# Designs tried in a protein design chat: VHH binders against Epimerase family protein SDR39U1 homolog, chloroplastic (GC1). Part 15

Target 1, 310 residues: Epimerase family protein SDR39U1 homolog, chloroplastic (GC1), of Arabidopsis thaliana (Mouse-ear cress) (q9sju9)
Amino acid sequence: CSSQKESQMTVSVTGATGFIGRRLVQRLRADNHAIRVLTRSKSKAEQIFPAKDFPGIVIAEESEWKNCVQGSTAVVNLAGLPISTRWSPEIKKEIKGSRIRVTSKVVDLINNSPAEARPTVLVSATAVGYYGTSETGVFDENSPSGKDYLAEVCREWEGTALKANKDVRVALIRIGVVLGKDGGALAMMIPFFQMFAGGPLGSGQQWFSWIHVDDLVNLIYEALTNPSYKGVINGTAPNPVRLGEMCQQLGSVLSRPSWLPVPDFALKALLGEGATVVLEGQKVLPVRAKELGFEFKYKYVKDALRAIMQ
Short names: E, the ipSAE of ESMFold2; O, the ipSAE of OpenDDE; V2, 0.75 times the mean of E and O plus 0.25 times the DockQ between their complexes.

## First folded at step 6 (VHH)

Design m13 (framework vhh_7zox_3; at its last look DockQ between E and O 0.09; V2 from the best seeds 0.00; counts 0 for: pae O 5.2 > 2, placed apart)
Fold by ESMFold2-Fast, scan of step 6:
Structure m13 (fold): chain B 310 residues (1-310), chain A 118 residues (1-118)
Amino acid sequence: as target 1 above (310 residues)
Amino acid sequence: DVQLVESGGGLVQPGGSLRLSCVASGFTFSDYYMGWVRQAPGKGLEWVSDISTGGDTGYADSVKGRFAISRDNAKNTLYLQMNRLKPEDTAVYYCARGWEDFGSYDYAGQGTQVTVSS
């Protein structure tokens, strides 16, 4: 009989305190994996993962990251995926160096680990902004990079992760707009719809390449455990929609109207850096995930929205 | 209300040094990683340096070995020691508060001008 220890991983996670990271930690705990949270803000991480509720989770401040990366089976890098639910004023400018800094440090720690203690897999986040924006184009993992600033940031982010030692399997997840009730775009949009003020964001014609948070977490989990998951994988649901259609379906699920447009300035105030994703989009298909046999729980946005609002 | 107030900028000759300070108020300074970003005339924001709550530091390649970031949690103050300054370091320097461990910032100060010229 196979030992239970054969299936247990020790996973070091950056960005664990974010919306996606908290959900990933929950999934890894449910499967009895050991978790090491790599953070630059230890007291904030301790507030999110208090020892009483998360016994056994290691929370490492940056000086201890080396000791956590060494001896880990895997590293998940979610740092640099800014999506804000903050209501207060925010810095609106893109600072690519700070976004890449954590990825660079993690890769250096992996590469400087002794071979016997080196992680065997790195699952690193990137974004669908890699492709640029288009109302008419369709993108998959074989598509070229866009020409805008966010595409440049994604190229450098991915390039940094790819500097990992050749013995480390690297999976790059180009993440779309993540849907969940307690974070991301939906947390900001739901109050508008509840007040009968919901409607198209910007023109409503921009593409909205979404993914349910549970499907994204499951895709990351497959990338951790299945050696066939290597290279670039789009983290988007099979059926992207125009943002106007998404707003119509959200209104339908909430039994609220979806006809009052939200001005661009209000969206930027509500979503911070995430506003660019909802104001200017791209149609991105998860061709590699489908080829690898990944089963999406939520293939259509209406089903995802119903599940979130139940 | 969150406030970040920078000081210490000015005119300096190439090869010279400056020390920037940033006084924070309106939040628990010791709970946040902090950073410096700069904007040269006609250019976008460039990340310069950051420091974790435990004092671990990161630097942009362009300033590595010349700049040193530090913090004094008792005084709610962030510092940037800038050595061997070059004309290309001319920029407005902003103190910025880290955003829940993402590679980003949620608040910045008004900035302090650094001009490196002979």
Scores: ipSAE 0.484, ipTM 0.787, lowest interface PAE 2.5, mean pLDDT 83
Fold by OpenDDE, look of step 7:
Structure m13 (fold): chain B 310 residues (1-310), chain A 118 residues (1-118)
Amino acid sequence: as target 1 above (310 residues)
Amino acid sequence: DVQLVESGGGLVQPGGSLRLSCVASGFTFSDYYMGWVRQAPGKGLEWVSDISTGGDTGYADSVKGRFAISRDNAKNTLYLQMNRLKPEDTAVYYCARGWEDFGSYDYAGQGTQVTVSS
């Protein structure tokens, strides 16, 4: 099969300096695509992506985003402000506001680009929080939105992205709990396991819809290159697990016992309202990814964890 | 191993000032967003302030104009200057490491107690 040399893309990326974004940029570099980093801090981004290691990379501050978006093949929108584990109403507002603001700016830049210089695809991140929480429900891309705050945030977030010009293909990636080395959910969970006996967090019955960061990046990459990737696509592994099982597997990998549960009140004390992310979950299946023929490298959480801890 | 160690907390009178410090180790400090969160007695965690890798700062409305976040990458240290302290600022303050994407924090320190009382 003559690997059809995929034509070089020019990709503008918000949130490029983040956990997911860095890995995406590395992937784009490895495949010799042109990269335009949309950042709020050029100096920091230049440290993370030095020209010597990323030849041809363009790093642009907000005043320069227009010039970057115009002429780009695609835009990947991963930007978001840090979210505290416990959300006050004010914090929640800021979390929502920052995501909506950046997304709106990106969409406006796309829409205001001349037709001949307009990106043809927007891959915009969102979250499985769209579906709300349930211990018994199973959710796919056709499932209705939840009624909680996170669901509201996701609805507005996605709604903003969908305001892109009708000629632009929009892929919305509803991202689950991202697992990877030196970041993501594990970075939060591992300290708990070190402090406690590695037992289940909360009841252990809540669902944990996870995805390995490499699979997520690959999913985003496919969305950039494959015209069939349109609309909502769940960014979750095919085999979600109960949090108790996740904790058991993590304990095994860390060679620690996992028998002593961490009570909800302890998690709430430590994580505040952010504890809901751990204590409340939903079973989400990547039905669209499967339909599209996406191949997950890590289908099972045990394999993902082993790979991460090596 | 990732470590965040807070210091600088204590007892202060209303209107007083404190400066919190957080020393980071076990990771490249300069590559991460950093922030402060606090937990008051009987209340949930509250976001206080954050700072990007580029030095962009954000503040909760409750502390805006009174608190100032800064970082020294050479010293792997995060700071929070707290001025004009109020009783309602009484809390355990935690230093937290975060990512730019999705604005999540993944590590926090043990915290330092700040008590504002006459």
Scores: ipSAE 0.032, ipTM 0.354, lowest interface PAE 4.7, mean pLDDT 87
Fold by ESMFold2, look of step 20:
Structure m13 (fold): chain B 310 residues (1-310), chain A 118 residues (1-118)
Amino acid sequence: as target 1 above (310 residues)
Amino acid sequence: DVQLVESGGGLVQPGGSLRLSCVASGFTFSDYYMGWVRQAPGKGLEWVSDISTGGDTGYADSVKGRFAISRDNAKNTLYLQMNRLKPEDTAVYYCARGWEDFGSYDYAGQGTQVTVSS
């Protein structure tokens, strides 16, 4: 019998050095796909993906991106996420224009590729901030955008990604709060428990629409490989919780009390303007992913936390 | 400790030029893309320009053709040459260190004031 090669992708990835991106690179390598890391800090990317541990990976500085995008099967754009969707100690003020730069460059490179060398799929990250914040609203992919500044940011990013050529399948993943080992929101929250006896942040009534990083990576992978994955897809687990419940579950896993709330002024003193990303949220359901038959490994936050903290 | 120190601001007439400098310390400067952001009175922060570790540059439409960003990795210094200055360029200019995984900046200096006035 003759060997029949399954389709190997060549995938260009922005934001590959981040928490989500590093896991996506490992997931793609597990299925023997070729990976081209698009970076603006090549020496830093080489520290994260050293050639001895990542044979065959291509790491491209910005002047090399054109040659990487041309001939790639697909592009994943993880760059440009608003700070409000990343719980990290490096939270900074939103800077007008900077979030567009990389996404716009990537779309231009796709569109300026000759048709025979143009990627056929763009999976671009966006954020649940698109919907605005609400204690009472329930949002799915058919819900309108919110009216606050962060919703405007998300609309601009999605609009930039949608300028991709009409023959390119675009999947927009509106990402919730990503949970995982050695990064993401938990890296920020655990020191807070050590400092404040682990109580809920603010009122504890804000929604916490989360996703385990393995599920997010698998969702991105499905969007790359399955033509039914197009348009907007919420990257959130099916059972969002109130932040008070999240804190209770985390405290239980860490064997720490969770009854002393952290007041708004203490968060503002520690985080400045970044406190809003902790004090406000939205309930976002993954209706499109469910319709597509996507199987979440971690449907409940307790199970995700135990897996991460084991 | 990461430190970014801007200098070179001042008062200039419209059509004039200034060169801003930013001296970096506490990190390996050549490993990071760098940028300039500005804040006009009563307005939010606005991205002006950036430069990759390999020297690839980008500019906001409002400054393209008038401003030139550069870096000297041997001196750990970022520059912004500002030509044909306009009153709308009046702002505090901040040097910012890039963070690749989210396409954002994680540190900024205290800024240098540029005032363009007849």
Scores: ipSAE 0.320, ipTM 0.712, lowest interface PAE 4.2, mean pLDDT 83
ESMFold2, look of step 7: ipSAE 0.228; ipTM 0.635
ESMFold2 (binder alone), look of step 7: mean pLDDT 86; pTM 0.878
ESMFold2 (binder alone), look of step 20: mean pLDDT 86; pTM 0.874
OpenDDE, look of step 20: ipSAE 0.032; ipTM 0.369

Design m14 (framework vhh_7zox_3)
Fold by ESMFold2-Fast, scan of step 6:
Structure m14 (fold): chain B 310 residues (1-310), chain A 120 residues (1-120)
Amino acid sequence: as target 1 above (310 residues)
Amino acid sequence: DVQLVESGGGLVQPGGSLRLSCVASGFTFSDYDMGWVRQAPGKGLEWVSDISRGGYTGYADSVKGRFAISRDNAKNTLYLQMNRLKPEDTAVYYCARGYSEDYLGSFDYAGQGTQVTVSS
């Protein structure tokens, strides 16, 4: 890979151009770590991390990944196709395929590195979809996997990451609904609330296991730097809410009404099978993170929303 | 209602050329990154190329120097010029829509595809 100044860590990141990845890159740079962006499109990554604004950052297209993974302290795997879209057989295959393909590539590169140059940590994304959906159940890291398509995707995704060499500490972060101004569900909802057209999707009774983007980034950072973070860790805030309550709190923070629901038949018409991602949810608790002493900045959704909107 | 309609595929001899087109409707085309992915018989999806809303392009190593992606925002159309085609390029080619928050090379919607067969 390209020479970089010495840092406390050298971290290779897939999915760095996404909403979470960009925030992680900012956090790693703030702490003087060297960053290697692993990308399938160098031109796209250079648009997001131009050399003028990101001096010293390495952007590696796929032919360069081997040389960048070797000599890295750690790898963070965040790559994947967004799931809140209309599902066709092709899209369903790519939802699973993109996650498995990139994760397999990363794991193979880690495993084929000579021991002295092998990364010691792999922090790999997965999702709360692992648990399936329920309005009455409560899930933590010891809960069984669900039976739906997204649960199957998460099982195979996690299984692929776990093929990493035994010398590599693997942390699997089951990520909830990430809240931030610059992306995710909240970025799409804010304009509607600003126009007095906001409200819950479907019944509003589905669970919304959220996490502030900064808490998620900090959790990933702890998983990189703290050897006690191993195995499955739910990336969710300690106080999940029902979607209707989240919409009420968002309306309150924005001084806007929150009563205009989008009916589930309308979402099913637009998103087909993928509508279940929006219409159904799961109550997921971050039991492992709390046991490890992780301190959440935003324990309650209203505080998170206030921070995002300021 | 998002729709992507591909055209321009066909049978071609090794060394030949084809130009694929994709006409988009149901969304503001200029707001999205666009790309091409392909699936060869019995294999998984492979990213081929993408182009950002600003015209910034990327290519898979297997097609660099042979393929050129472009877009015409006034016509809501994405193009892939394929030169010096090889038998290994035989696949169904899908036009794909991405987002600014999309992970590298990923997409959230694809069209029905157009078959490209390179055979002698």
Scores: ipSAE 0.000, ipTM 0.189, lowest interface PAE 13.0, mean pLDDT 79

Design m15 (framework vhh_etentamig_d1)
Fold by ESMFold2-Fast, scan of step 6:
Structure m15 (fold): chain B 310 residues (1-310), chain A 119 residues (1-119)
Amino acid sequence: as target 1 above (310 residues)
Amino acid sequence: EVQLLESGGGLVQPGGSLRLSCAASGFTFSDYWMSWVRQAPGKGPEWVSDISGSGGYTYYADSVKGRFTISRDNSKNTLYLQMNSLRAEDTAVYYCAKGYEDFGSYDYRGQGTLVTVSS
């Protein structure tokens, strides 16, 4: 081997126990980086990252976060409350509040670190909900924000991350619908398709701006290691599909029918205002990632679904 | 004020069964993921299981998968844990917790219920 190895980082991660976070930890370990897991549940994190399988990983409960952020090279902020639940005024406040509270705490810990021990990069999650919903519009990183509640959440979430000290490079990843077998939308859909009960949610005409979990993790990794990744970057695959097409492709890959729809009435009854998360969508293109030379492994949804179901 | 009250613990022999209950008040129960967490004597807390607000999705620690079943009755604001094929290592105080942040973070809110498995 004549190739130069990359320099080791020490990366502090919030939301590491979640679907995306677990995969990011695997990628960081594969590249010999040191990892500090910032969690509100040390016991759950220790179950997911047991010392025998993850030697050297530091797991910090919230009272210990200051000592872990200080002296780390970078921070990845992935923490948040699930959005696709029944919405009440209290839950709407908590969807926003949990994202803002964790991000504010992370930023405060970064900013209050001595300069010599301060992280140099913050990669913070946000979401494609920033753009609002549309069946006819197309959005990229230069598009204005939407006017609905999730757009408001994303604006404040991003604004909070941007309060990081001026010497910290901030990358904001507006994450689409993440596809993987062990989490997210796909983990929820697969059991229904396997029972011959799969089909589109609502009309199936809403846009589904997806991304394979490995491509998202690789994009986060590029944002950590490549100083050209700064500001807003859409975390979506280059070829979005309508939800009906996604369901048809999933049925095809599983050799199952995809015709049994879940009507919007039923979803509204179960999820209230939160039903718009599954009934409406947005066509979001990864223009910035493409301009930066990012190479997607899964450009088309059928290839992603085949890889996941192997 | 948020209140969680656990019950149903007791002394059982190995291979036995117990059903734990958690009565929740002070928040809209059906809007939250709920969790069971246990703490064995001399050990730190261990996550056991999560259930979604609707009850449609459940997750289990490897140590209890296939033996324990989490469920909820949203009309009664009550969370349950059915524990079958109990082992000595299941001996712990079991806590009901309000879940946040996907399947990860939670608040302990009750004094727990003690489960002792011995012959």
Scores: ipSAE 0.005, ipTM 0.153, lowest interface PAE 12.7, mean pLDDT 80

Design m16 (framework vhh_etentamig_d1)
Fold by ESMFold2-Fast, scan of step 6:
Structure m16 (fold): chain B 310 residues (1-310), chain A 121 residues (1-121)
Amino acid sequence: as target 1 above (310 residues)
Amino acid sequence: EVQLLESGGGLVQPGGSLRLSCAASGFTFSDYWMSWVRQAPGKGPEWVSDISTSGGYTYYADSVKGRFTISRDNSKNTLYLQMNSLRAEDTAVYYCARGSYEDFGSEYDYRGQGTLVTVSS
């Protein structure tokens, strides 16, 4: 069970400076684990994790990653370019390239570590985009991959992580839309709703398979500490909603109207091919997490939104 | 403390030019994609332009393509928007926005206070 383990780990983390990574670092520190931040910019990481507030944290630039991965208990891979950026062929290559490059580097460093100093666990991020999009379908960890660009990215991303040595337990977390005040889609949407300019994106009928950032962090933590967490696990809350419903609930929580729609052509103009991230979605259920006994703190989107905006 | 301070807005006649600046502090500017977003009175926010960490990739909304140029000076922690051939439709508050290069699931991590651009005779 999740709450039975008290042994200290040394965890190497890529993407620690991001929204999810910062919360993960706090969670790991709360349980007295040693943390090694694997970053491409040491100065950026030092500003986010200053020594005065994070005593004992190790921050390693890319040339130093080998010495940090070797001797760590586990690696968490969260690095990647934001998906909601304006998409062009060049940016699409960088979205895929950044994810594959970092994951490949981490796997190579794990595999080239002597067995005695090799991490025993790799928890690697992937995304619900693996399943493609549908307004009528329902997906779980046994569902086939989609055929769109993001599904292709997720297949290659997951395939790269799975090249880890057989001695390493690999957990792949297919992450949904992460909700939190300090980042993600919600941080972008809140200012618009506060200005009475919030409303549904596109039809509002697209599925929104969300997860509260604390539940995601706890799921990653379970994947680190509990040997039963292996293979693909959907990082989504048990009750997905249509995007229109999420916008209505956000408007309700903020005491703001949610009636100003953003048409498809405007989002396409803003985000290019990336508009599919907000215009289309997928209903993804956390079947594996439930089977493993994972307890979600926020099962319903309104409760999550209220907690975030309290 | 992360801070983005926009400047350079003002009143300008149609066909005129303005150069907006965004002074960044409290983070390693060179690690982030940066964006300009604008909001006209009574309308929702509209994305204007994006620039990659190195400046190697730039993207523009169709409404400003060919008229606006986004650039950055990483040595000065400053983002710029050169606006030429301004039109009445460009009247808006312009915001500097930060996007994390390593942030999974986040488009805009932070935005500034804004600078008003009014295009009228």
Scores: ipSAE 0.000, ipTM 0.132, lowest interface PAE 13.6, mean pLDDT 80

Design m17 (framework vhh_7d4b_2)
Fold by ESMFold2-Fast, scan of step 6:
Structure m17 (fold): chain B 310 residues (1-310), chain A 119 residues (1-119)
Amino acid sequence: as target 1 above (310 residues)
Amino acid sequence: QVQLVESGGGVVQPGRSLRLSCAASGFTFSDYWMGWYRQAPGKQRELVADISTGGSYTNYADSVKGRFTISRDNSKNTMYLQMNSLKPEDTAVYYCAAGYEDFGSYDYWGQGTQVTVSS
């Protein structure tokens, strides 16, 4: 309904230049909030948010982050190295390290702010990898952490955000597979389906706990504005699917075949241990979001895919 | 002028301990991330450990995890690396670094201190 009842905020955002971050910036601008982009690359951020098209947005390189976090109403932490790359021991360390480093920088800046200038809320990203992988299990926010590498990364990532001062409301969004045309899994898959016969990755039986990018952005927005959003919240749509079903529905929406399977060994050759991101999954339900009354625009994957391909 | 001065290096036998110190001056120490890097002959410089501005985060190379501990004292403008159970493969020049991390790069570097682990 109406943004009229919402106070104007000043929101500092890490990862604003990424796929999710760009959509969040659009949402915040639509409601006339002040936005401070916290970036490691000012030149990249200025290309994505040119002053001509984004008047009033502050773009801060790391040496300027302290002055932007102080006086902000809220901080949204979305930054991290992409996980969909070939995993070497060094890359695995940087997947964890990049997430922890950025989150710790943000937390330290919040905690070092004078109380009167300290942000009152931190919405920090984490991931459904927290739960580990299973073809038979079902997970919600009360489920225990998994035992694999990504579960360890998520535990430490969340633990780092939770070091924020007790006066700061922390919301941790365990993000599923984000669907949108401009990034994420679909940006990688759509060209393949359009240029070649697409098909299931691995067995196709692994769970695919997806979320439409606009629903994720709206969930982050609710976490910013609604004080009931505290602690862990799964950022996943209500109806997860098996990956094989997702691929079949993507092929249907694009009017392309989905016949050509990619076997486990081929994907492992291409992505090493990182292949587990696509070969294994988890069925994650947004129980907390449902309890909080969050309304998902796209509850079923086919509707999300149709909307994205318009 | 910015200065980072390492101390505490030396020659030790395997299984022994060393404590490295990095004394900083010329900048607001509490605003900077601090890290220890090392470079062995013929190898690239690699991150050993780093620590956030307030010490809330620490990260370690897999090869030193459980043996080394990084810490900092902002009141003394000093960072430390406690090195336990030293191994011959820990032999390297150890560098103190300060700045905002850009995926393995820092703004300020010390001169380095030699650590040699040999019988």
Scores: ipSAE 0.000, ipTM 0.134, lowest interface PAE 14.5, mean pLDDT 81

Design m18 (framework vhh_7d4b_2)
Fold by ESMFold2-Fast, scan of step 6:
Structure m18 (fold): chain B 310 residues (1-310), chain A 121 residues (1-121)
Amino acid sequence: as target 1 above (310 residues)
Amino acid sequence: QVQLVESGGGVVQPGRSLRLSCAASGFTFSDYWMGWYRQAPGKQRELVADITTGGSYTNYADSVKGRFTISRDNSKNTMYLQMNSLKPEDTAVYYCAAGSYEDFGSEYDYWGQGTQVTVSS
């Protein structure tokens, strides 16, 4: 039987079935915490977390979320619709709407819990899109918000999380481009590189403020367990790179060329306004995490890519 | 377990219509955002249309807007693509995709095997 820690938490997680969420669940289990998965699809969650492999995990459909949030120590909010799709005014509303609705539901459930059963911490996802895009600017947690649509989404998303009761410590993690084998940007790019068809998206000059998935999960874990983690924290590695450099490093690690670019017009034809997500970026530094003493395992993108691919 | 099965593909002449269906099983269909993608010979896979969980919002590639209509019937666990005024450049394998909005920053979770649409004399 595994030993229980005196500081065991019960953590409710939205978005647990996603790429980041699955790694977070593994991290929480490794430390003997109890996990409650808040899901909109019980069948998907049960497939990803079958009882035989995840004994003791609780899986709750949206109608059951109240009974799981109440009595949990903490809530981690990672849910949101994919942004890598074609954008129309209606889809843009749904990208924002899904994030606001899930976050608002979580906050309402926290706030309406009896004081003795109320979670004491909310760690809520947001994104580096908060800062807008720039090839020349540098952003940290004190930087102003951008003016594009994703910046608007992030402002409202963060504002919704901040409506949590004053007795709840809120940490907002502005997440960069998450690197891991099982999802995100790399899962999309690796097959093309293996077919000798890899290369930069657009100019390759846009900033790529990345973070290894394990560092992100560890940052979320610190935000759960360390009361000094409050407010806005950039979830990005210390050394952002240009996208072209990232593609070169990926090609090098895979022993494949990185010379086949995807032109701007092709991405705009496929993704409409959503193309800005891949064509433009921002240089974001994790100033707050470093001030808090957070130790990044992967400070340079080459080391992260080597670890993921080897 | 989880399965997306496309049907309704075939060979048609330019200007004609086809209706594609995607039958879903092994998951709660009404919790998933659904989409159609296509891949033509020598080209990358591209989005054709997608539809939110309740069907209230739909999105289309500019090349098909006004000609194609995406819809879903949650009571039948089925998504449709009505393809009107078909052109030779619509020739492609059409793929059904399903995505849950629980996944921050992730793509569609499930894909079908594809159905061939050929627009030719």
Scores: ipSAE 0.012, ipTM 0.320, lowest interface PAE 8.3, mean pLDDT 82

